Miniprotein binders against Hydroxyethylthiazole kinase (thiM). Designs and how they scored, part 5

Target 1, 273 residues: Hydroxyethylthiazole kinase (thiM), of Natranaerobius thermophilus (b2a1a8)
Amino acid sequence: MSTFNSNFKLGTYLTQVRQENPLVHAITNYVTMNDCANITLAAGASPAMCESRDEVSDFVPLAKALYINIGTINQEHKDSIYLAAEKASELEIPIVLDPVGAVAIKSRLDLVKDLLTNYNVSCIKGNNAEIKCLAGRKGHGKGMDSLDLGEDIQMVNSELSEKYNTMVLATGKTDLITKGNITVKVSNGTPLLGRITGSGCMLGILISAFIGASDNDWEAGIAATVSMGVVGEMAEESISSSTDLGSFRVKIFDHMAALTSKELQERGNVSEL

## First folded at step 2 (miniprotein)

Design b10 (from h3b, 15 letters changed)
Fold by ESMFold2-Fast, scan of step 2:
Structure b10 (fold): chain B 273 residues (1-273), chain A 83 residues (1-83)
Amino acid sequence: as target 1 above (273 residues)
Amino acid sequence: SPELRKILRELWKLLIEIFKLLEELEGDNPELEEKLYEAAEKVSELLDKLLEAKKGDPSVEELKKEIDQLKKELDELKQEVES
């Protein structure tokens, strides 16, 4: 029954990623696939984007973690996701699930619920709206629901974590990560992460890499979340103007590759709620 | 289970090492490359046996012995690649 220690342990998880060089099997969206591969390499892990229905079952056993992102899904992609999730569950390979678009599209919500019900998912990572939607919290008006997201996300995370026996990460201005009734708040990051495509998808695969390199899914998932936030802050500090979004994107990869365990330890801003 | 995770971790480690050695060879030694592919096939067989062992525990000890033997074989291949 160890308590989380952000000042001592966060840097250790980054070191584990680089020492273990975990192979991350990603079935992800076509918009952000390249950035997901590159952030994985920058962190010190190895990405593999095997998505073929005929290949995924043979490929999963080679991986340390399976990242599933449903952002650009078609029928073959759905088949591959089910086959990969089945194989990962059989072999106890951790699954990280990113329910992109589950709020807007019923078939995606159904797929996510089906995966969470039938497979042992180690972590579900979504924005506040996606996480709230998974818990059935839509309310009367979409605009009014959005305004209330920050007030009830801790409770929603706990409900989903208990229901599906998974770690739940709700991303927003402040990220909340929950396992059972324990919630931590990660206050690292920058609004500039919302001004480029794929930062959320990059976080999802980073969580997969960190979890894949560690026997402690909880602390590894927190360390990955802090790492993305810290790198975003460092990238912002490295540009001359908030409109230098191209440079900002480039600096995310540079700073992830250069990030030290000491920097992660010192800059990490994590509190238990 | 925690024990199954430890065994899976050892198998992943062996596969990563084999892939690194294959990259170092870059096709310059077809005989060593073939031996490394044979080692990778053996890791895949051990992964299949691990899935079967989850359904019945007696073969877990046998898997551990085969993993130890494969580690020794890989150490020998690594010395050949590095020399």
Scores: ipSAE 0.000, ipTM 0.197, lowest interface PAE 17.3, mean pLDDT 82

Design b10c (from b10 with Y37L S44A D48E)
Fold by ESMFold2-Fast, scan of step 2:
Structure b10c (fold): chain B 273 residues (1-273), chain A 83 residues (1-83)
Amino acid sequence: as target 1 above (273 residues)
Amino acid sequence: SPELRKILRELWKLLIEIFKLLEELEGDNPELEEKLLEAAEKVAELLEKLLEAKKGDPSVEELKKEIDQLKKELDELKQEVES
């Protein structure tokens, strides 16, 4: 079931996270902050939720990656985000940007566009609607775009990737990760991930941890995405019923902590488009 | 500077290790707790020196030397906590 070729060694990226124990600086939302910290620890990295405008510029240099999630943004968070992104760009610390709510709220879309224009963002992670919105692709109320979602999103990812010199991850039934004109499809995961709070945010910080531990952002980002999908599958296999969502959530952390490089390599379901 | 960032990350790793050891002690050994807090203060002093350092400054080599010494001291403290 794995479509990985012999040169793409997913398992080594998980090993790098655990060997390097990267510090991930996260400015994230209050709803998922605890789960983001815990998935980072389970993977073998160290989370730091420093968000004060007076402290973020001094804190960013300690980090291997900066995760920005705008889900519960206020004025202090906005100030901190700009200060942290500026410092991270100056120091070439990778930034992972999660444009939560950019579709619904114009001020959030404007913030995300400002960040992408002014700073060096290594990865944008969003759902299909968020990613399309960033590329200016708003629906006209026509169903045609919905029928061709996969091809549309590959083109949108490539456009954004080239425009902002960044990796673009569009999450959906399958995840599409694009760098320039190269797109990879990740087919790991379970619909149960959509039935708990924070799985998308956990993916974002996990990508940050993997990128922070590696010299290869592209392969590290793919490995993080596969890891989240694989542990979701393992968690589903570990529960008695698909209605056991509390147990499912707990098992995500257990399986992330226990996941081996060999298991990740064997279970990974990745194909280049 | 990549060199200065590497030093910052080493200081952060030392601070994380100190906090983990303090958590493991849970106040059971006040003398060892005091020594770990002293180590944390030394990390803060080294961080202050690093923030004042400029690229190519000879003080960067002195900082690396002090960090190596702190790592040795912390390894000894870790063995006491784990024993």
Scores: ipSAE 0.000, ipTM 0.166, lowest interface PAE 17.9, mean pLDDT 81

Design b11 (from h3b with A8L E41L S47A)
Fold by ESMFold2-Fast, scan of step 2:
Structure b11 (fold): chain B 273 residues (1-273), chain A 83 residues (1-83)
Amino acid sequence: as target 1 above (273 residues)
Amino acid sequence: SPELLKILRELWKLLREIFRLQKELKGDNPELDEKLQEALLKVLELAYKLEEAEKGDPSVEELKKEIDQLKKELDELKQEVES
């Protein structure tokens, strides 16, 4: 179910990932690194978790996309991020940026703004609080962000998209992805994705894989977002109880690997706002 | 070119295998860690040659031969790690 452009075919982007097997270079957080690698493999892409300051700039030319997640940052990671972003921009390799912790930590917010100002970032993926914070708004509150109206975050997404010439994905109860003045709502997913660690980080690297296999960042980014949501729904359908979180996690990987282009197209729930 | 893209895909598969083997090894064997690191550096060297090949410098056949040699080396390392 989708009201999105009748010529847009979600399934073709999944097919492109599997045909191209894009190498995704990820500089990501240690908490979710393993899950990020495994969801990338399950989708049909190849993850590479090269983080060394001395090696990262030599690694970027091998990649089809660079995923930057600042969730666990130290001095070497910061150096590696700048070196990788510089090389990716020089080679026109798409960059997907995940501003983890930018709301709470000013130095992370400054890093994210610096990267967006100096490099060509293809996609910013964050939760509502992170995206609002990046736009200079007070978008954080204890348990309140998931209840915000889409109209608020839609405006914020559009402002950031135009300011940095990038697509912006704000994750929440529903996901909103914006490029310029065009915003689509992805209504696939399950609250269970919020009950395991790393689903947001897995989405970020998945977007990187889809973008890396395609010549259309916008549609590929939407297809990746829908894929994660659909797989979440399928994983929920495959467990006996909502407390089977371990089985749910396992089924995320199983269903991502088994997902067909037809299933993705039929189950996708995307509407333009 | 289509041939250079196929070579690049083979290099990606080799990188994936090296990282998988490094993960399984967990630093338990420093000699195997060193050999896996040497294989990683060889993949990077082949990637640089691939960039030069698009500019008409190195031979595509030479790159294929070096990749085949590296695949055999990694298969031997895989057997040692999984033993």
Scores: ipSAE 0.000, ipTM 0.151, lowest interface PAE 17.5, mean pLDDT 81

Design b12 (from h3b with L5R A8M R9K K13R Q22L Y48L)
Fold by ESMFold2-Fast, scan of step 2:
Structure b12 (fold): chain B 273 residues (1-273), chain A 83 residues (1-83)
Amino acid sequence: as target 1 above (273 residues)
Amino acid sequence: SPELRKIMKELWRLLREIFRLLKELKGDNPELDEKLQEALEKVLELSLKLEEAEKGDPSVEELKKEIDQLKKELDELKQEVES
């Protein structure tokens, strides 16, 4: 049977975040930085937005995980990213990489590939287009994609996972998480997450927090992905109208802070492909 | 703008000092661990408030006062850890 249901102890990973209160060092984009800090605090972890090239190398040893999001990048950010990634790799501190804009901007794709070849990245999180582009499978022209289904992206995830020795999360209508030949589908979430800014970036730092609190990166990464989806569902249930996007955003933070290990375990919708 | 960058650097120094002290304690004093965790939460809270202060809000002066108070509190905690 290729259906994997409730074998993960998802709730245990949320408990570990709250018990360990891991410090997450984030070098992230200016648009979503505040939301990334707040979702980290709501989960029970501690965010630190240390980006100065003069300070990142001293700061990394204090952290349990490093989150890198290239969404807004300048030369000092690039310098800081390389210095932080090098120190994290030396100390075996897990790195979570979010390749924002790699499809549209060649210099960002080059940066992502350089980071993956030179440093020990624990997890790559991107949308389907970003992940396909990283694997070199982008179609010719807009609307001419050869890979557009979850089953196609599963193959792409596996190839990237083996090539870079990393966990690959492709976000979409359902989220696919792959490590080597094992792929898990997460069916939690709501389309409303796509109607606010930064939900993908919040997921990236949340994965960093869960991985930072655990000795099992694979299950922790899955638990973080499920947690984001579950709180999105809870936030949708808490609003009166689908146009209450401001309330929806606020309720994400409220539900993340209030989420119990039991609720996470009961609401998690995870299957092995 | 330059003044806000100075404040951010100061918050990062306080954050590093708190984690250094937590590392030195290694859970040997649960009461001091709890106080250092509270100081950590306050540094993170002030960092988030700084994001809004980029609008030139008069509350920048309140941020400076809270940072000065946190520095004083941390110096006291440092003396307890090191002694």
Scores: ipSAE 0.000, ipTM 0.198, lowest interface PAE 13.7, mean pLDDT 81

Design b3 (from h3b with W12Y F19L Q22L)
Fold by ESMFold2-Fast, scan of step 2:
Structure b3 (fold): chain B 273 residues (1-273), chain A 83 residues (1-83)
Amino acid sequence: as target 1 above (273 residues)
Amino acid sequence: SPELLKIARELYKLLREILRLLKELKGDNPELDEKLQEALEKVLELSYKLEEAEKGDPSVEELKKEIDQLKKELDELKQEVES
């Protein structure tokens, strides 16, 4: 029996981010934009928050990855997203898509589906409800997607991965990453990540940085997911009380910047399902 | 604030350009590499001050002035790298 970590050298992908210093073009939400920029810098990559419709097409060619998070969207953002995605697909620059609010807002769901259908998206990252909604599992009469429906998120991930030819990350108590019929479970992390704003957005841009520095999107995406979970654990270990959320947030950036390839390899908790 | 967000975007654009120029040099010109490292340190210092500006100190106008100065310095360094 092989564990994923024994076969996959997680630490080499962190080293690659720091050696390559990939430029990540992010079109993201205003609530978490600063944290997204800072986690990117802490990992050893360079963030660029270019969102102007007049600039994005010229900017995309400079980037190694495009991160799209639809959390705060207006017409200019929609125009910029389509222009950037078109250019990234043309140049084979990887796109990471975060469908924030797609469950609650139909126009966002439609935008995400259009992007997945028309462009080469390397990774889609969402919570279980967002991922199930994209697969058409959300009921029209109910706002809740739950255990009552008996849905297997692994199966849903696989369906979306095959349909859109993309890697699918469903975040939850454990994170499930699927490419085709291969699913990996990441058991790193802490409930404290759910008690600060923007941890999901930080994960999305971090995946973009790792993918942008590597020719292996699958393994790089897994390494980024593990890295976020590991630094969350390290940050929790570094605070005096579970109510020290401000200190916890600061320690995430400190530990991401200090994280070594050896620590990532040793602390990673990954299994293939 | 919206003004601080605009400043953050400006700083990250400057950071990107400095890192690009450093990558092109790869230590081939030690004097120019040192100047680019100083510019990088300045961007990091201004990012630190951006957090303080959110609390109303230091003033946003002082931060804008330092960013404008750094832009001029970077334009000069870019010309030297590309020449």
Scores: ipSAE 0.000, ipTM 0.102, lowest interface PAE 20.8, mean pLDDT 81

Design b4 (from h3b with A8S W12L L15F F19I)
Fold by ESMFold2-Fast, scan of step 2:
Order: sequence, then structure tokens, then C-alpha cells
Structure b4 (fold): chain B 273 residues (1-273), chain A 83 residues (1-83)
Amino acid sequence: as target 1 above (273 residues)
Amino acid sequence: SPELLKISRELLKLFREIIRLQKELKGDNPELDEKLQEALEKVLELSYKLEEAEKGDPSVEELKKEIDQLKKELDELKQEVES
């Protein structure tokens, strides 16, 4: 049951992914690479995991979107990321950036800031801590409740969106997506997504696929976020116990492949803040 | 240089936006089309100056000022095209 404006047709964006079959170029981490490839295929897009420094510049022009995830960065990956981002920006191929580990590791934060400053990034997707860290903030557990965190994240998203001319997605219990001064709340999802590895990385590449199939980056990014949340809910409904994490993971792929535009439209829980 | 690369990206964005507005206009307003063409020529001029700055010319600050002025002019033109 969607609470969002009736003119926002979430199902249309899923249909566009399947009709266009966008090629998504991913430079991602080895922990989640396989899941990223498979969720892309399940959605109806085509993944390509070209990471070699010698090949990425030639590969980028073939893609409809570039997904950058810094989760397992080494020097060759860093070189490949800069080369791919430069070529994608040159060709106006949308870049989706996932700043994995930027909170804990200064060199990753520096890389992310450098990428945002030098390249045209269409979307930054991170958890609340990663997004706050990019804005120069650190939260205190004592002084923060869920409402204060939500208001702070909305302001942080807007600040980063204006500063870098990008869409900002902060993932949490609810996901907040901001472009400029407009923020949308996505209430789909399940805590079980946090109990398997790679759900955040799968969301990042899924956003890349949806954006790659559409000229409306904003609505496509929202539709991808809702799709991942809806699929998570459907997967949870399909298992017998919350400890069936292996079955839950398998059902993510099954439900993404089976998800209909009608189901996405009916289950989407989206509101403008 | 990160600064020069950022300027290059800004000029590319301005170039693409002008081309988009020209396509949207479809020649329906010759005066506005001429102003968009002048803005496009300014982007090309600034791109040439950027190439000179990359060779160690200290004109980077002047280039930034000219880009900011062009952005203001383009915002006004965008409002006229889209109104």
C-alpha cells in the first residue's frame, strides 16, 4: 500500500529495466561480487565486473551505468576507479558510489571525497554513519534517538546533495533519499537484510541498473530502493524462521526475478517529507 | 590537477545543458536560440583557456570567475526557455 503521490508509477521503472536490459559496469568488492551480479540479472539487467586497470576505460563506453563500491580496495582497484569515473563523467554515464568503510578508514573517506569533488556522481548510497561521516559529523549513542537521527539525516542528505549535485540515499530502518531540498522516505524492508552480507551492495548495483534504464534518475533511484525493500519483505514472508538466513538470501533472488510491476506499485511504501 | 579537473567537469555540464536547451527550443525563439549559441561559444572559449591553464598558466582564478558569470547567465536563459 503506497502512501506516495499517485502520479509516481514505481512499476514503470521495473518495466523499463526489463525492456532496456541495461549493461551495468561494476567495480565492486570480492565479498559481494557474486550477489551483485545475480541481483542485477534477477532484476532484468546485465552485469559486467570489469575491474582491470588496463580494461576499464575501454569497457565504460559500453555500459549504461557505472557502480563503484570501495569495499575491498587495493591500488589497482583505486587506479581502475579513477580511470572508470573519469571516462564515465566524460561520456555522461551515471555513476553510483557506495562509500563502504568510509567511517572507519580515512583513506577510503579521502577517496570518496575526491571522487565526489572531481566527477559527476549521480547517486551516493551509504548507511547513516557513512553519510554523516561524509558531511563531517559523528553521532553519539547517548544523545540520539530515532526521531533526532531521522531529522539530522534529512539535513545531512540535503547538505551533501547540494554540495556535490548528487542524489543521496541514507539507508537505515527507513531509507531516506534526497535530491536538493526534496526528501523521500522509503519504509519497505526488513531487519533480515542486515543479517546477510551484501544487501547494501546489491541495493547499490540495483540503483545503477534502474538509473541506467531511465532518463529520470530521481524516480528510478527511488523505485530501485523500494524494489529491494519489497523483495526483502517477500523473502521474509517465504521463510519459516528468522534464522533461515540462507533460505532468506535465496528468496531475495527468486522474488526479485518474479517481482511484477503491479506488486511493486501495490507494496511500495513511500512518502515525501 | 584536481581543481582543473573540477573546472573541466563544470564546463562539460554547461555544454550539455546548453545543447539540451537548444533541442528543447527547436528554433521556436530565434533571439533565445542566439543567446544559447553565444553561451555555447563562451563554453568553448573557456575550454581553450582551461587547456592553457593546464600548461601552468596562473589564470585559474580568472577562469573560475568567468565560469560563475556564465552559470548566472545560463540560469536566466534556462528560466526563459522553460517558462
Scores: ipSAE 0.000, ipTM 0.068, lowest interface PAE 24.9, mean pLDDT 81

Design b5 (from h3b with R9Y W12F L15M F19L Q22I)
Fold by ESMFold2-Fast, scan of step 2:
Structure b5 (fold): chain B 273 residues (1-273), chain A 83 residues (1-83)
Amino acid sequence: as target 1 above (273 residues)
Amino acid sequence: SPELLKIAYELFKLMREILRLIKELKGDNPELDEKLQEALEKVLELSYKLEEAEKGDPSVEELKKEIDQLKKELDELKQEVES
């Protein structure tokens, strides 16, 4: 951590999650809901998957963070998202927003922009295409080499961060986290995370758990991102073949639960751009 | 599916209640903590089965029965914790 901030202790944020056991209210997609709950438990936090329109407003005050993932959405779900976001903003409960599918569907992009404009969002986590589309730029899929667009994504992150007063995490071959004019690059991770369903959604709820346990949203968000990357590396080291994707997925949960503050501090690979 | 959404919400309420009771105990009753941990594991198991229910087997009716049984067991545990 000497290349970024010598006083930044990644391990401290993992310790805070386990000491505080923050309750994370998640409104997320049905495909990854179970994995999101399990990764939250493995990290030492408590997941709560409340999405009923009649109950979300009563539930939000009990939570330390609200995770919103729009991957599966209907009208009732949309109503719940607005009610939960409004209550969280009123109570200054941090909101982590994952704009799944915003690049493909205009109504989803409109929802995300509306949430960012009207509510206090602490972190936006998306892939490069989603983040660029949110900024009004052309989105390209993961298959497009980011070499030609590398400089753009850092600038896009900064523009969105300033516009919405939020932290912006753009996931890709490397993860870029921006707050204002400061961008941090997380070099932990493995391509295998892209070969299982829901790793991005698991990262989103992990960020929520870390932020919910800390008064320093910026450093907690970085620590969560590093933790997911480190655990991915450990899971890859634990399998016999790159085609053992089922074992890889299982090992993510095992290593997240076993991860120590010392291991996180030693394996973290973070640099300021 | 409105039915699957209702089941997901019921599991969420059970998980929330169990976590609240665990916090209220503060580790002061290991026997009750063990039973609450078992109930929490059951909620997680049922959440996994909810995911599998998309395969169209009779798991949905079995899930409802197991959720109802867990609710009854949790009501008894809640009375012991709060007393």
Scores: ipSAE 0.000, ipTM 0.117, lowest interface PAE 19.1, mean pLDDT 80

Design b6 (from h3b with L15A L40A L44F Y48E E51L)
Fold by ESMFold2-Fast, scan of step 2:
Structure b6 (fold): chain B 273 residues (1-273), chain A 83 residues (1-83)
Amino acid sequence: as target 1 above (273 residues)
Amino acid sequence: SPELLKIARELWKLAREIFRLQKELKGDNPELDEKLQEAAEKVFELSEKLLEAEKGDPSVEELKKEIDQLKKELDELKQEVES
């Protein structure tokens, strides 16, 4: 076990979310909006799904974190994202950016690059293909090669983290979180999370809630990632069959709401690379 | 496998140094910006070659040679940026 994990109090970050009840402003996709709101409530935070061009600038100052997910984008949505990101950067409200579909759509990649260049983004969370694409490498959308011994994604994460002064989370079979040249591997989770819609989006807003409740973005982001993984494991343990996907989804919310600081600390599987 | 892991770490170090130098330069020298961008593109090419090498490509020795050449070029660029 790394020295990092021996001193890292994962459970305290969950306690901070519940104690502070941070308001999380989310501009997110219509497919997963309801699940994002519900996982935020289950964690002990308050979601606000305000996306109107006319309202976002007035709404941002009320929030402790801004979650941006570009999964469904039109001109009004794009305008709202720019306005919200500008106001959040101005007020030093942390921004969590989820570059959904940046691999497939150039206009989305351009939007993500603009946001990272012009605004203070605290965390960017994507899958391995999205993160590689953002670094200028070709993504093939089918996970990592067998040669990927962690080094390629670790390198990409570090490059982006240094370039944009942001924390980078690359999700995969294991999740890699990088700030500068420090990379942490989170080994919690279950393949069942890939069999329901929106688990990645739920992780993004959960990171926003944890960061919004803490002055330590790095450790809070790691704690949120571990929390989602642990809850996924607990939900799998509580269903009768791997085909009980509806029950599995319901149990994610139940277990997030019931998760204790002690359980999070004991079940967390985190190592520094 | 251990040899390929060492190559991956060398590519990571080169990429990080290039991004550091690009940040330090900040458009003050367009010619050096172009050369640093060429070096970054070369690291990306070598990363693709590394993935091919694991799939049975016998060109690991050529990859090592190109990395050594890129290191020498980057040392020269570093001196120009930091001078």
Scores: ipSAE 0.000, ipTM 0.117, lowest interface PAE 20.8, mean pLDDT 80

Design b6b (from h3b with A8Q L44I S47Q Y48E E51D)
Fold by ESMFold2-Fast, scan of step 2:
Structure b6b (fold): chain B 273 residues (1-273), chain A 83 residues (1-83)
Amino acid sequence: as target 1 above (273 residues)
Amino acid sequence: SPELLKIQRELWKLLREIFRLQKELKGDNPELDEKLQEALEKVIELQEKLDEAEKGDPSVEELKKEIDQLKKELDELKQEVES
């Protein structure tokens, strides 16, 4: 698994999403909810934004994946998250967890750790700071000092993956995906993804869609990450100026919907570390 | 199969609409809440039938008919909810 740049690998997972059209149950934040729904549709999956505590337990059995993003958490969302995660774990429906704000807010960090400890989470996706914080390298002091010294994110990913029996995606200049002691580097993407709201959330739900359509969580998660990076590059190539952020955002959806298996294979930049 | 995927998409659209209407009516009308819950149970039943059809069951045409009927029932409920 030194590269996933063959047509059989990456393109196959995009094809599976479009063939299976997986229902993705998302409990997500109000800021990015619309973009998450639209990127899911563009990829060829179906989003369902069911968040009511009275309804989530009945909804989860119908879904192929559960996406949890804690960005705008309130008490009802917290209740819904626990109910949905419990039902998904019971039914072996894959859970993708996005620990938004866990670095800044202790109650969010505690929630994320509780979910990882008590439920079968298939993938946790965060930026480098969020992932390092989950590994105990948080706040000002020892954790912050370690981050400043260029702590090896590959090692942090492996520690978390082994501890929680989950796939760990750390997003940054390059994205690192780890399962156990195996780490893959994804070098696709553009800094413009960091200049619009919701690109991280869109990646999280996209991972959920790919995992929901496949029996191979590891390769599906990698293919989703590459797909988001590739469409980001294509969207950047489609705008006239780096300040055309509105057009850039629109082009992400256009390119995700138009992306072919061949384009994904040819543009994918993936290596095993 | 493209035909089965189209049916799957129609079922998910029905689910989203039912949840939207339930949210709008929460606690306001017990009779309509019961009818929306019945519609939800019908969608679940149709999802199970779709799973069987994906495994080679030839009842796909009956599924389409039941989905069309449920869409009509839900449109009527929508008018009552939104009125």
Scores: ipSAE 0.000, ipTM 0.199, lowest interface PAE 14.7, mean pLDDT 82

Design b6c (from h3b with W12H L15F R16L Q22L)
Fold by ESMFold2-Fast, scan of step 2:
Structure b6c (fold): chain B 273 residues (1-273), chain A 83 residues (1-83)
Amino acid sequence: as target 1 above (273 residues)
Amino acid sequence: SPELLKIARELHKLFLEIFRLLKELKGDNPELDEKLQEALEKVLELSYKLEEAEKGDPSVEELKKEIDQLKKELDELKQEVES
């Protein structure tokens, strides 16, 4: 069984990003804001880091996608997030939500659940621990869902996807993307991505750019995930030592900017579970 | 509609131009910054009207005229920024 037939061409989604130059409105954390802007530019999209409470509702209509990352949240950010999400949902502008810190901080988990319940979120991107916490699967019965079937992240993804009518990307040893009952495994990447700050946040805004340039959010989201993994591999291949983390980070941006549709198509490693 | 898609791309290009000019100014000219913010507000208004046009609004021709006028205003602002 083929994972994707001849109609799914990873390279065409990268071409669409560069052809359409989608504007991505990002409300993100201050630690990774600069890297998020730069990866967006490197991919061929345009970032807009508008977070002002008084301006976000007027800014959202210009964007092709809204990226929300709660990593360094304060009250003004929280207000801006709600206003932007409300406007994006009203206008059917896709929202990509990154639930940073939802595992450790209950108020953040509550915020994420509130956003997912009240607004139309196109994609949730989190690590395995964050995604499991959203489904209530932590601490063996404390805060766990009554349907707890163990540590199967594919089942957790499917449950959240159906509950919130959204695409769910769980990043980990392997990346799993789920929409409804369909799950795709992305096998591109390198452990070095876990050794620099912000690779997960860069993936979130990159997904936003790809979805914003396409009318097929499912395939665009997969293509963005593969693109991040492929450039991670290329960056690792370009450094002399695994301890060259600064050079590795620089090479992420270089390879994203240089990545060709042909390279993405040839290096992409995806399978349906 | 192919026509509405063309208008959407035009509005997006105008937004990116305004965004680039605002970055170039870096707050060095408050009067030009205010005029660029007004142009940005106009792009937002036109984006809302475009969404209504997707629902069969017959005012697509008026939307095109407003975009053309905004382009002329932006060209004048570009000359002031670059000078």
Scores: ipSAE 0.000, ipTM 0.172, lowest interface PAE 17.6, mean pLDDT 81

